VH-VL binders against o27280. Designs and how they scored, part 216

Target 1, 266 residues: o27280
Amino acid sequence: MDSMNVPEVLEIKRIVEESESVKTFIFSWDFRREVRPGQFVMVWDFRDEKPMSVSLIDPVRSEIGISIRRVGEFTDRVHGLSEGDLLGIRGPYGRGFELMGRDILLVGGGIGMAPLAALADEATARGMRVDALVAARTADELLFLDRLEAAGVNISTCTDDGSCGFKGFAHERLLTLEENHDMAAVCGPEPMMFQVMRILDERDVPAQLSLERYMKCAVGICGQCCLDDTGFRVCAEGPVFWSQELSRVREFGRYRRDPAGRRVPW
Below, E stands for the ipSAE of ESMFold2; O stands for the ipSAE of OpenDDE; V2 stands for 0.75 times the mean of E and O plus 0.25 times the DockQ between their complexes.

## First folded at step 9 (VH-VL)

Design M77 (framework fv_cemiplimab)
Fold by ESMFold2-Fast, scan of step 9:
Structure M77 (fold): chain C 266 residues (1-266), chain A 118 residues (1-118), chain B 107 residues (1-107)
Amino acid sequence: as target 1 above (266 residues)
Amino acid sequence: EVQLLESGGVLVQPGGSLRLSCAASGFTFSDYGMTWVRQAPGKGLEWVSGISGSGEWTYFADSVKGRFTISRDNSKNTLYLQMNSLKGEDTAVYYCTRGDYSYPFDYWGQGTLVTVSS
Amino acid sequence: DIQMTQSPSSLSASVGDSITITCRASQSISNYLNWYQQKPGKAPNLLIYAASTLQSGVPSRFSGSGSGTDFTLTIRTLQPEDFATYYCQQEYSTPYTFGPGTVVDFR
C-alpha cells in the first residue's frame, strides 16, 4: 500500500492571486512525505483530476503551494474555490530537478515559472547564485517576480510586446545574457524550450527541462504519457528531462498530443 | 509536388500598407512552419518573419518588428504577410518558403516584387 | 543577433575546378547551418542542411562541413549550372540570419 497513490482531502489554507489568470493554492503538508522542486501532484475537485506542478515548498511553515492557470473547465472550477474549501491531492509524482555546481540559470515562460520558483528557493537555500530569465506575452503575465526578488535572485525579463524588459522571446533575450552557468533549468511552452535548449547545449551548459504536457496517468503506466523515439513516460520518467535526452525526441517543440492521442502542431 | 505561389506585390507609396499572400499545395500545410524571406534589388537574402504550424508562434526580424505581421489560414493553405508603415528600404522581392524554427527552408516560391517609392 | 560572414564575396572559376566557400558565425551555432544556391532571376534552392546533410536531389559534388563557428561549402568538379550565388544561413536562433552571399562567376 503506497499512501502517495491515495488522494488526501486537504483544506485550502490560503489563496494567492498571482495574476488575473493564475492562483497559488496553499495547503498544510506533512513533510514525512518528501516533495522536491519539479515534481507534480494530481489535483482532484471530486469530479475531474489533473496534474499540477508544486510551486511552493515550505518546510518551516509545513506548507506546499500549487499554482494553477485558468485554461479550461477544470481550472475554472478550481479558481472558483475559496479558503476553507477542500481538494483531493495525490502525490508527489515524477522526477524532480537535480542541482549541481555553484550557479544556475532558470528560464521560465508563463506558468512554467511555477516549478522554477520552487527550484529557486532550494537553490538559494543551498547557497547557489541564481539568475532567472522570466518570459511572458505581456508584463501582466510575468509571474513570481516579487518572490524571486525577495529570494535574492538576479532577474531578467522579456515580453513579446515589450511591456517589460527585453522586447522579444526568451531565446532571443538569452543570446544577450552571460554564458557562464554550471547548469540551467527550463520550463514553459515547448517551442520556447526547444530554442532555449539549442543555445544552452552550444554553451555547454547542462540543462534540465520540465515538460508540461497533457498527462492522463499519475503513476506512469499509461502509454499516453510517453515521448516518441525515447519511450519515456512523462509522469514516471519525467516531467524533468536532461537536454541530452530530449535532443532525440522528434516531437519535442513540433507537436503535442490531444486527449485522444492525435498529433497537434505547436 | 510542393508548390508555393506568392501574390500581392505592387508599387506602394512610403507609409502605405500592403498584404502579401502565399498559396501552398502538395503537402499538409499545418505540419510546417512557414517563413518570409526578402531580397532587395542586387542585394542578399534577409529573413523577415516566421510562423509555426499552428500559427500561435510568430517571429520577426528587428527591421520589421512592430510594422509587419505574419499569419496563416490552415483551412485555405495560405500564408500572409501584412506590411504597414512601408519604407523605401522595404523594396524587395518577397519569397514564401516552407520551414521555420525546426525545419530548413526547403521549398521556395518564385517571389513577388514590392516596390516602395513616391 | 547572430551575424554571418562569407568568404570570398566573389570568385571566378572554370568548369572542372574545385571551389570552397567559407561561412563564419559570430557565436557557436552547433550544426544549425544551411547552404542555399541562387541562380540569376530565380528563387534560392536548399543544398545542404545541418551543416553537412545533402538535400535530396542535390548532386554529390556538393558537400558541407564544419561545426560551431566555422563552416565550408565545397563544390568539386564545377559544372556550368553551378555558376550562381551561394548563401549560408543559421537556424540556431531567431532572428535567422543569412551570410552576404558568394558569387561564383565564369572566368
Scores: ipSAE 0.032, ipTM 0.608, lowest interface PAE 6.9, mean pLDDT 86

Design M78 (framework fv_cemiplimab)
Fold by ESMFold2-Fast, scan of step 9:
Structure M78 (fold): chain C 266 residues (1-266), chain A 118 residues (1-118), chain B 107 residues (1-107)
Amino acid sequence: as target 1 above (266 residues)
Amino acid sequence: EVQLLESGGVLVQPGGSLRLSCAASGFTFSDYGMTWVRQAPGKGLEWVSGISGSGEWTYFADSVKGRFTISRDNSKNTLYLQMNSLKGEDTAVYYCTRGDYSYPFDYWGQGTLVTVSS
Amino acid sequence: DIQMTQSPSSLSASVGDSITITCRASQSISNYLNWYQQKPGKAPNLLIYAASTLQSGVPSRFSGSGSGTDFTLTIRTLQPEDFATYYCQQYYSTPYTFGPGTVVDFR
């Protein structure tokens, strides 16, 4: 009964160049395998397999998209592929986002906008008001602005260097945004997410945060549970977690652990 | 016991460059973000720059952005502040502190005096 | 940027007095406020973090209170070593900002 755990070899139908370093690969998809925003798939290039968030979910065209940033050997090989080439896809896996209320906030940093773009599509299709805070180091690293605008999303931007929008970080920009929201969804580097979570917690806005490092736990590749400084054991499958769950994880936004259990700072 | 020791403060001509160092001991250096705070003679405290435990994330006050760079060498337990295009207004005692977005500034070094004058 | 103000700018007190120093933020910072003490010619030292949590090794005569925008540092039964300048500082968001300081001087 486990069609989700069987790799399927799929043809790359279309490639969208989102930036110099990011491409979205689009595949025909049989929606008898349900896919929700915030879930991921395992992408297999016939040598290595890596988890990638689903960035496009289009039942009308029977398509899914996965957005991949060029950061190493695997992603370099995948970026070298063309329309008509084949990739192995298995999944989807993990907990997706839950939509609540009427007004939602999305806060994305860099490639973290990918799963949030899929969420924005679903939220706007349901008639929700969507505000998106899109953050990056520079203007050319801001992702999905045209897609978000086409969907009717209210967009705020910030860049570290001030090349587009507010000059500064996502949490600094968030402090200048006064509109209240029923929920938030956050995805990006953990230090950004930690600081954004603190502001949302103070404002009593329930937040869902997507954590890439817990994607392997959802497919059973790692069995290690997080421990806080007081010895409290947390074993949670991701990648999406509520802020209330993460507030008890002392290492969130501060450090991760290597295979030997040693702390690796962010 | 936590210790932070700054060095490198000297007299520099306007437009010049200088690198400050801070040697840390008594704790796992890489587990903590670090911050530089300065104090002009007879004035109050001003936050200058912060860096995350890995060195990946850096933050700057607007007055120094584009001129100063913060970095760290976790293998040597050392924090750096590279100061370029120095101005008279940069004259201050520069303090190394342990702390950033995730921890309060709980330990401070002795400070090192930088004077920018012709 | 979040602006920090302190009141009073200076005060004169005698050993054994109880004194209060007020700090105000231009917007809500929850409890992300620290208090520091600085003696002449010395580095600042942390007294209180998270608005009300006493730093290890700091005497119990020091206490902090408040949340949001209004904060208070109280020193009960002032001792000779307490004559110093006191600073509040928010660490809610960058740029981190300090108050202008309150000088506590001998009367």
Scores: ipSAE 0.033, ipTM 0.598, lowest interface PAE 6.8, mean pLDDT 86

Design M79 (framework fv_cemiplimab)
Fold by ESMFold2-Fast, scan of step 9:
Structure M79 (fold): chain C 266 residues (1-266), chain A 118 residues (1-118), chain B 107 residues (1-107)
Amino acid sequence: as target 1 above (266 residues)
Amino acid sequence: EVQLLESGGVLVQPGGSLRLSCAASGFTFSDYGMTWVRQAPGKGLEWVSGISGSGEWTYFADSVKGRFTISRDNSKNTLYLQMNSLKGEDTAVYYCTRGDYSYPFDYWGQGTLVTVSS
Amino acid sequence: DIQMTQSPSSLSASVGDSITITCRASQSISNYLNWYQQKPGKAPNLLIYAASTLQSGVPSRFSGSGSGTDFTLTIRTLQPEDFATYYCQQSWSTPYTFGPGTVVDFR
C-alpha cells in the first residue's frame, strides 16, 4: 500500500486568509510521512489535481499548511471551501531545500514566499540568522510578513508600485542589501529568480531556487513536467535546484509549461 | 527565415510622441523576449527597453523610464515602443532585437530613424 | 549601473593580421558577456555570447575569452569583411550596458 500515490482525504482544520487572493489551508498530518520545506503535494478537489508547495510544517501540532493563490477554476473552487470541508492530499514529492552555514537569505516573489515561509521556520529553529526579501506587485500582495517577524526574521520588502518598502523589483532591492550570507533560497517568477541568481553568484553565495512548474500527473504516476535541454523533471529531480544547474537550462526564465506540457512564455 | 522589421521612425518636435512597431516573422514570437536598442548618429549602442515573451515583465533604461513604454501583441507578432515627452537626445536609429535576460540579442532588424528637433 | 569600457577605442590593421580587443566591466558579470559586430550602415550582429560561445554561422577565426571583469575578443587572420565596429555588452543585469565600441579600420 502506497499512500503517497493515492490521495488521502483530509479535513480542512483551519483556514488563514493571507491576502485578498491567498489562503493557507491547514490539515492534521501524520509525520511518520516526513515533509521538508521545498517539497510539494498534489491537492485534489475531487475534480482536478494541482501541485501546491507546503507552506507550514508543524510536527509539534501535527499540522501542515498549503497556501493557494486564486488564479483559475480549481483555485476558485478551493477558495470557496470552509473549515470542516474535505480535500485530497498526496505526497510529498520532490527535493526539499538543504540548509547550511549560519546565515541564510530568502528571496520570495508573490506566492513563492509559501515554501520559503516553511524554510524560514526550519532555519530559525536551527538557530540560523534569517534575512528575507519579500517582493510583490503591491503592498496587499506581500505574504507572511507577520509570521516571518514572529519567527525573528529580518525583513526587507519591495513592491513594483512602491506601496511598501523599496519601489522596484526584487533584484534591484537585493543590490542595496547586505552581501554577507552563507546560502540563499529563492522562489518566485522565473524572470525574478534569474536576475536574483546572477547577483548571488557574483557574491559567491550558494543559492537554491524552487521552480513552481505545473505538471500533468497521470493517475497514480508522477507528471509530465520536464526541463527542455537538461532532462530534469521538476517532480522527480526538483523542484529545488542549485543555481549552477539552472544556468545550464535554456528554458529557465523564458517559458514555463502548462498542465498539458505546452510552452507558455513568462 | 527569422525577420524583424521596424517602422514608425519620423521627424518629431521636442515634447511630442511617437509609436514604433516591429513586425516579427520566422519564429514563434511569444516564446522570446524582445528588446529595443538605439544608436544616436555617429555614437555607440544603448539598450532602451526589454519585454518578456508574455508581455508581463518590462524593463527600461533610466534615460527613458517614465517616458517610454514597451508592449507586444503576440497574436500579430508585433513589438511596440511608445515614446512620450521626446527630447533631442532621443534622436537615434531604433533597433528591434530578439533577446532578453536569458538570451543574447541574436537577431536584429534594419532599424528605424527617429529624429527629434524643431 | 554596470559600466563597460573597451580598449583600444580604435585600431588600424591589415588583412591577415591577428587583433585583440579588450572589454572591462565595473563589477563582476561572471560569463554574461556578448560581442557584436557592426558594419557601416548596417545593424549589429551577434558574434559571441556567454563570453566564449560562438554564434552559429560565425567564422572560427573569432574567439572570446574571460570571466568576471576582464574579457577579450580575438580575430585571427583578419579578412576584409572584418573591418567594422565591435561592441561588448553585459547581460548580467538591467540596464544592459554596451561598451563604447572599438573601430577596426584598414591601415
Scores: ipSAE 0.007, ipTM 0.448, lowest interface PAE 12.4, mean pLDDT 84

Design M8 (framework fv_cemiplimab)
Fold by ESMFold2-Fast, scan of step 9:
Structure M8 (fold): chain C 266 residues (1-266), chain A 118 residues (1-118), chain B 107 residues (1-107)
Amino acid sequence: as target 1 above (266 residues)
Amino acid sequence: EVQLLESGGVLVQPGGSLRLSCAASGFTFSDYHMTWVRQAPGKGLEWVSGISGSGEWTYFADSVKGRFTISRDNSKNTLYLQMNSLKGEDTAVYYCTRGDYSYPFDYWGQGTLVTVSS
Amino acid sequence: DIQMTQSPSSLSASVGDSITITCRASQSISNYLNWYQQKPGKAPNLLIYAASTLQSGVPSRFSGSGSGTDFTLTIRTLQPEDFATYYCQQSYSTPYTFGPGTVVDFR
């Protein structure tokens, strides 16, 4: 079906406040239009449209959830909405995560835990052992801990300020965790993901990393959204990439590109 | 051409505080991670702290974690190192360098000497 | 923390000699290994990065090799300006760590 390219006006069924800056908006969903963890949708507030990762996929309740961090004008408007209000949803788009093996490590930073929370649900449903390293600046910014615990995930936390778990960054905590996994999935700020990728590569753990930048390609605005040196396009070939693909990208973890192609540091 | 110039190194009492500055020129400062590396008299090099181009990400050596903070003012092309609860072991020449975890420290300032003594 | 060691701690050499310095990491760091030269009273200068890539302006008598845990810096036909202290450094993960240095002195 071509329904993924036509916005559907959906009612906000439930809103979950994940933190002071993050909310999950839950909608009824027709699963004849399949959604996989790691995919995103375009969220339309009848003025602007922005890409958002899917954080909940529940075919039993016929629901999807979209977690949104308040960072600008669009997200501030959406955060002002209530249950019963309407939003336009188009998609899903992008390549989702691939699951294989018996054991998976999830490494998430901040809002990057959103697509990983959906992945955790699928991995546990498949009978995989799931270990999650959840990173944030402070304890109050750690996301989805209750959902991960309810799913049977083994959780490690780290915060920059030491307010919960290990004091330090995700890659520093990962160095103290030696358990081998059949695969890993990583999502968060690129500098964090780059450091984590290097450690996982050294351990011979194949990793998939979600690059949320340039997802605006889905609306045709930036058909030239590609990684420096590779020619890969996030919306066409991502947002999920294997670590082997990203190890060849010089800009990964150092700077991004704005719509004009200018370098923007992390 | 790229230039880095450190300042602020002086004699301070144990337990005291000091802020170092590094003035950068000759490149787009905000595009680069910046680092502080120190060297005690007659000893080797020790990485102290690093900061991302935006200033959002900071990293510290265990020996200074909780006592030192790194910051930058991209509008002034200046890097800072705030040093608190100074110890005798912090006595060193402090170098400002350009570079990050995946890019070498390709430019270094001349260094500024910090002496922690009674 | 990734610990770096260097061998030898010091060596004496004459102009025209060829010397090698070894650097060892406590765990694999792929090719994220840099070499620096420091002359007395001066700031360090980058010589080699990514284990074997020569920095622009550095003489071709300097070369680096290795991957994983074992790395070597070679200086062929040593010149007077090469008497200095040499440091290896891993850029694989924070905290970035340096070797203790190798002092190359005139014989």
Scores: ipSAE 0.006, ipTM 0.490, lowest interface PAE 11.5, mean pLDDT 85

Design M80 (framework fv_cemiplimab; at its last look DockQ between E and O 0.90; V2 from the best seeds 0.00; counts 0 for: pae O 2.7 > 2)
Fold by ESMFold2-Fast, scan of step 9:
Structure M80 (fold): chain C 266 residues (1-266), chain A 118 residues (1-118), chain B 107 residues (1-107)
Amino acid sequence: as target 1 above (266 residues)
Amino acid sequence: EVQLLESGGVLVQPGGSLRLSCAASGFTFSDYGMTWVRQAPGKGLEWVSGISGSGEWTYFADSVKGRFTISRDNSKNTLYLQMNSLKGEDTAVYYCTRGDYSYPFDYWGQGTLVTVSS
Amino acid sequence: DIQMTQSPSSLSASVGDSITITCRASQSISNYLNWYQQKPGKAPNLLIYAASTLQSGVPSRFSGSGSGTDFTLTIRTLQPEDFATYYCQQSFSTPYTFGPGTVVDFR
């Protein structure tokens, strides 16, 4: 059995402040429970439980890291915690990324760089050439640049406001890069991922994309997890999907559903 | 029937500001991204800006980045273009269109003329 | 940015003629190409999207073809209402770009 369904209460060993809005919480981890890049855990603050992607996987130090952006009441409470405080962790859950070939392109937007940072570590450890396109609204919101640089990753940046690197969006920067890659991994807001996927598909680069909204499906707290307006089932377990799978989901990048089942546009 | 009606185009001095509006009817406004396209007198079409159905995602041509802001009020079925630091090169008829990265520009308003001169 | 070019920049034709307009993209855009018609003093109208799909209500004499970088718009048996300027537009990625237009005039 590779995953645990019972929350384990773990001590926060170290906190890394990635930006004003993002912190990485680091815990000791027993790697007899396998964790792969692209998987997530359920984080429990003894009131509420939320899915969070694993952003650091370090078997040498016996540590995992979970990067959390401050966006609401739960994340505000977690951000108020200190080294030595306790959180409940269960998992890991979901499909992780698969690596193939000799070179990989990572395209991350905002907090979407978190699972990609873990993937970059694995890819570089396997001897792959790693190019990362790191996108954010402003320079202050670019994440993991020092960690990626330390790992030997070739980094390109873009910001909406032009405060660092290319002025524009990830897909606009990608258009100016014609280099071939054996595969790509993409994580960020769905409108960004949709447009990046389109470019990669045209270039015949196989891409895996990580979708936050499918994390609840992976732990079984949403119904059938079909979410398919064409009448076809979306492949069983997220959050990581191949671009070919997502091309069949008309809702991807366009809208989601509220609790009443009504369309909520992006 | 889908209808888009632009308003707000006037003569404005260089460095000035202006807000354009587009009233939409005949479809579920929030289900569609919207776009502004402009056309300088006697010239071709130039994409200016796009906005997603929720209003959360916005896109701009390089020529207007940092000066223009696109927004929408889904409760009023209205699209806006806030134009700041206007230049003579911004003189054009501005068209409101239905469509964005996920849909073609399938319906267009009649346009509103913005003239930037002393 | 993806640059779009059209040829010819203008052409003269008579009612009943068949005409072809070419559009080229500076890089591959798959089939994410739209064609628009604009009559003097009027807003543009969508004719074709996804390179070859005719918009509802557009006469069957209009057709589009192509993929990747090379695209064509064909008008068979030109009618008086077809004298207009035609624009191609890539919808592959922002910033969206239009071709410079092709003016179709009476001979």
Scores: ipSAE 0.495, ipTM 0.787, lowest interface PAE 2.8, mean pLDDT 88
Fold by ESMFold2, look of step 10:
Structure M80 (fold): chain C 266 residues (1-266), chain A 118 residues (1-118), chain B 107 residues (1-107)
Amino acid sequence: as target 1 above (266 residues)
Amino acid sequence: EVQLLESGGVLVQPGGSLRLSCAASGFTFSDYGMTWVRQAPGKGLEWVSGISGSGEWTYFADSVKGRFTISRDNSKNTLYLQMNSLKGEDTAVYYCTRGDYSYPFDYWGQGTLVTVSS
Amino acid sequence: DIQMTQSPSSLSASVGDSITITCRASQSISNYLNWYQQKPGKAPNLLIYAASTLQSGVPSRFSGSGSGTDFTLTIRTLQPEDFATYYCQQSFSTPYTFGPGTVVDFR
């Protein structure tokens, strides 16, 4: 591939503080390089490189946004940056979400709402009816609520501790929601996605789920993002998979592999 | 070869606390989620709580939410159930079993009896 | 919560009989239904998972069927060791509820 496989050094235009632990970094973007909801970019801080989902796609302003949760050394360094500082960006990569029908359900857990926020913007721009189930451990970690409401999305919330909305897990709340969607898009902790997929499959709702795995090359060559027993590469055949594809993946919902190839349970 | 051994069941006053343990052997403990199931004397089975292999994901029956916590020490191959604010209805044999949201309950311990009475 | 019922609550049978136990869920649980056997004074033992898949080491005289809300456990050619209590359990969503049990007695 062309210049997309080499990081382009970009200036941070704006930083939006989404929560105490999540920031959205806005960059100018040349939309000759098309970006679709559910695709990801590799973010390079000149020491390390990590995949991040695109949360904002704005061709009118020629901007993209990337939402990053502070969870470790790399993300701590990136959270310490200011407007005007530089990051390397390569991509976009992967297969994004496909929209179908008129009514879509989004189910997001924590930072998993980031790619779904981008999808919600596209869906509402097409005139689709969008319902979102937004899940987190606590109320302070519920993401993008104001943005989704302003876009006309119908929001249900759930929190593990009950501090906002339904007290419980996303799959438990889903059992009480309307069963009249043409499709669903799901992103969040993999145990949540596994249990949500079970319910959506029972309801015959076509579902697309976005997985996260360790990545190195992001272009399908190194095999670090491969899923057991299928050989699917998350960076190439995914990160967005149909539920039918994931039904063949034994590790989904059960375990992942670390950089050394060791099995790590959820 | 898979073996699960519960311990810690005793007589406890209403409102009291108790910690149950389950010692596991014969398998890679951290690869599996674990579950507690209880059975009141002469009654049926009731799911109580489950925990994922890493210990990060925990689930509870409504009857015990806020009173019980579940944990594991993967370095000691041990599952725990901390039971607080005990009631008479918590009187049961407590079984440790291997399985969670992603696996059926395929191996069971012999159980430990908890009696809650004044 | 998903409620599980079983029928009958008890039955009497002879060695060599073929018996059927039914289990019903209050809402569709697809094929996320397990069956357990429990003998007096013992822990439960997994027989069948995913409605119809036999657990390793379980004799082929046991079979399971069903999907959605209605499920069946069949034991063909009852043996003396099969006199026990049988429980169904849904694994579709938390809380993972059990049925009330079916007691299978000799005679």
Scores: ipSAE 0.549, ipTM 0.822, lowest interface PAE 2.5, mean pLDDT 90
Fold by OpenDDE, look of step 10:
Structure M80 (fold): chain C 266 residues (1-266), chain A 118 residues (1-118), chain B 107 residues (1-107)
Amino acid sequence: as target 1 above (266 residues)
Amino acid sequence: EVQLLESGGVLVQPGGSLRLSCAASGFTFSDYGMTWVRQAPGKGLEWVSGISGSGEWTYFADSVKGRFTISRDNSKNTLYLQMNSLKGEDTAVYYCTRGDYSYPFDYWGQGTLVTVSS
Amino acid sequence: DIQMTQSPSSLSASVGDSITITCRASQSISNYLNWYQQKPGKAPNLLIYAASTLQSGVPSRFSGSGSGTDFTLTIRTLQPEDFATYYCQQSFSTPYTFGPGTVVDFR
């Protein structure tokens, strides 16, 4: 709880184009401020502020990476930035992933692979066996494949159109995989996570899932990211939740709240 | 009161196309996933397709993948099923039902008959 | 795909009887099992969801049990309006599959 609530203006050190719609922005980072996979930061472009997962944690180079998908006005502006430009970074916030066991399964969809990529680096560094099911709509939307492969991750790909790997959804591919793991980490579209969680629960595989909700304060005060019936704040008690916790969240896989507090269906 | 009303079922030739509609009322349409289930004459129930509340997520049975498209217009409280390249095996009563991957099918329409025959 | 089976395929009973229908999944589906009732020329009606939860408005004489691969629907004190076809359905994973149905008719 140092100065983590004050945005720090950082220079974009470099930009990595991960796909047509996703860029990773690299920043110098003072690792006296610890950051864990699964945690997020608030990115401030001096007009608006949005939560973004940390996708790269590199203590050797003293860098962090934030992967951002182009989806709206804010991200359009950010994607228009160049190396050397400035952004405000506030955080990190939230509960990150916990690693346990020897074998870990990562199931990611789209930009959901961002926090999982960081987790993969840590897991492999610890000598864990990492299997990753990487899903996307099309082959060109699959993220971090080269990075994961270089880290020694065993990759299985899944695409909606069958342009790469298994043709179908992540949960469908998972059903075809016989091997169990000591734990799983899941991040992606909530409908995907919902179905993946079912399978993992049936298989008695402990699972952590990273949720995405509208966040305003990121410090558990405003309540905008509260989950119905539980009072869980995604920015404080999450964004990473255990499957047992999510089993208590009725809205999970069904809807989320928009900035006005209205239900937005998936 | 929740009400679902299917329409569009007619006789069509093999290889033809048809679009079914389902008008929903009595609930917040966009809050629920919707599903099409069909039943061939004298046969059991078969899941055909599902769509999430926002319409972003769609699911299909293998038997109709590539041929059928599911969509919805939440401003009109209407669910659609576009059926292309119809086959004799597609002959069935098509039911519109409220529910998706996360919830049971708790409300059903009375169905609309699609007959594919030369 | 997950295959669903039911037994028996048909049974005859009298008003007042207690009957049990079984449903089996080819693999574990936890409690993601629903039961429907369908009468001739009518749409199905949801009876039980999540293997054992009674749908609102359904008489308490209907009950469901089971988990994993084996499930049962029980109708106590069968009423005249209960003669129909009953289907189980797994909601565990796509494609969502139905059992072949069990016809309950008059003895």
Scores: ipSAE 0.114, ipTM 0.701, lowest interface PAE 2.6, mean pLDDT 93
ESMFold2 (binder alone), look of step 10: mean pLDDT 93; pTM 0.943

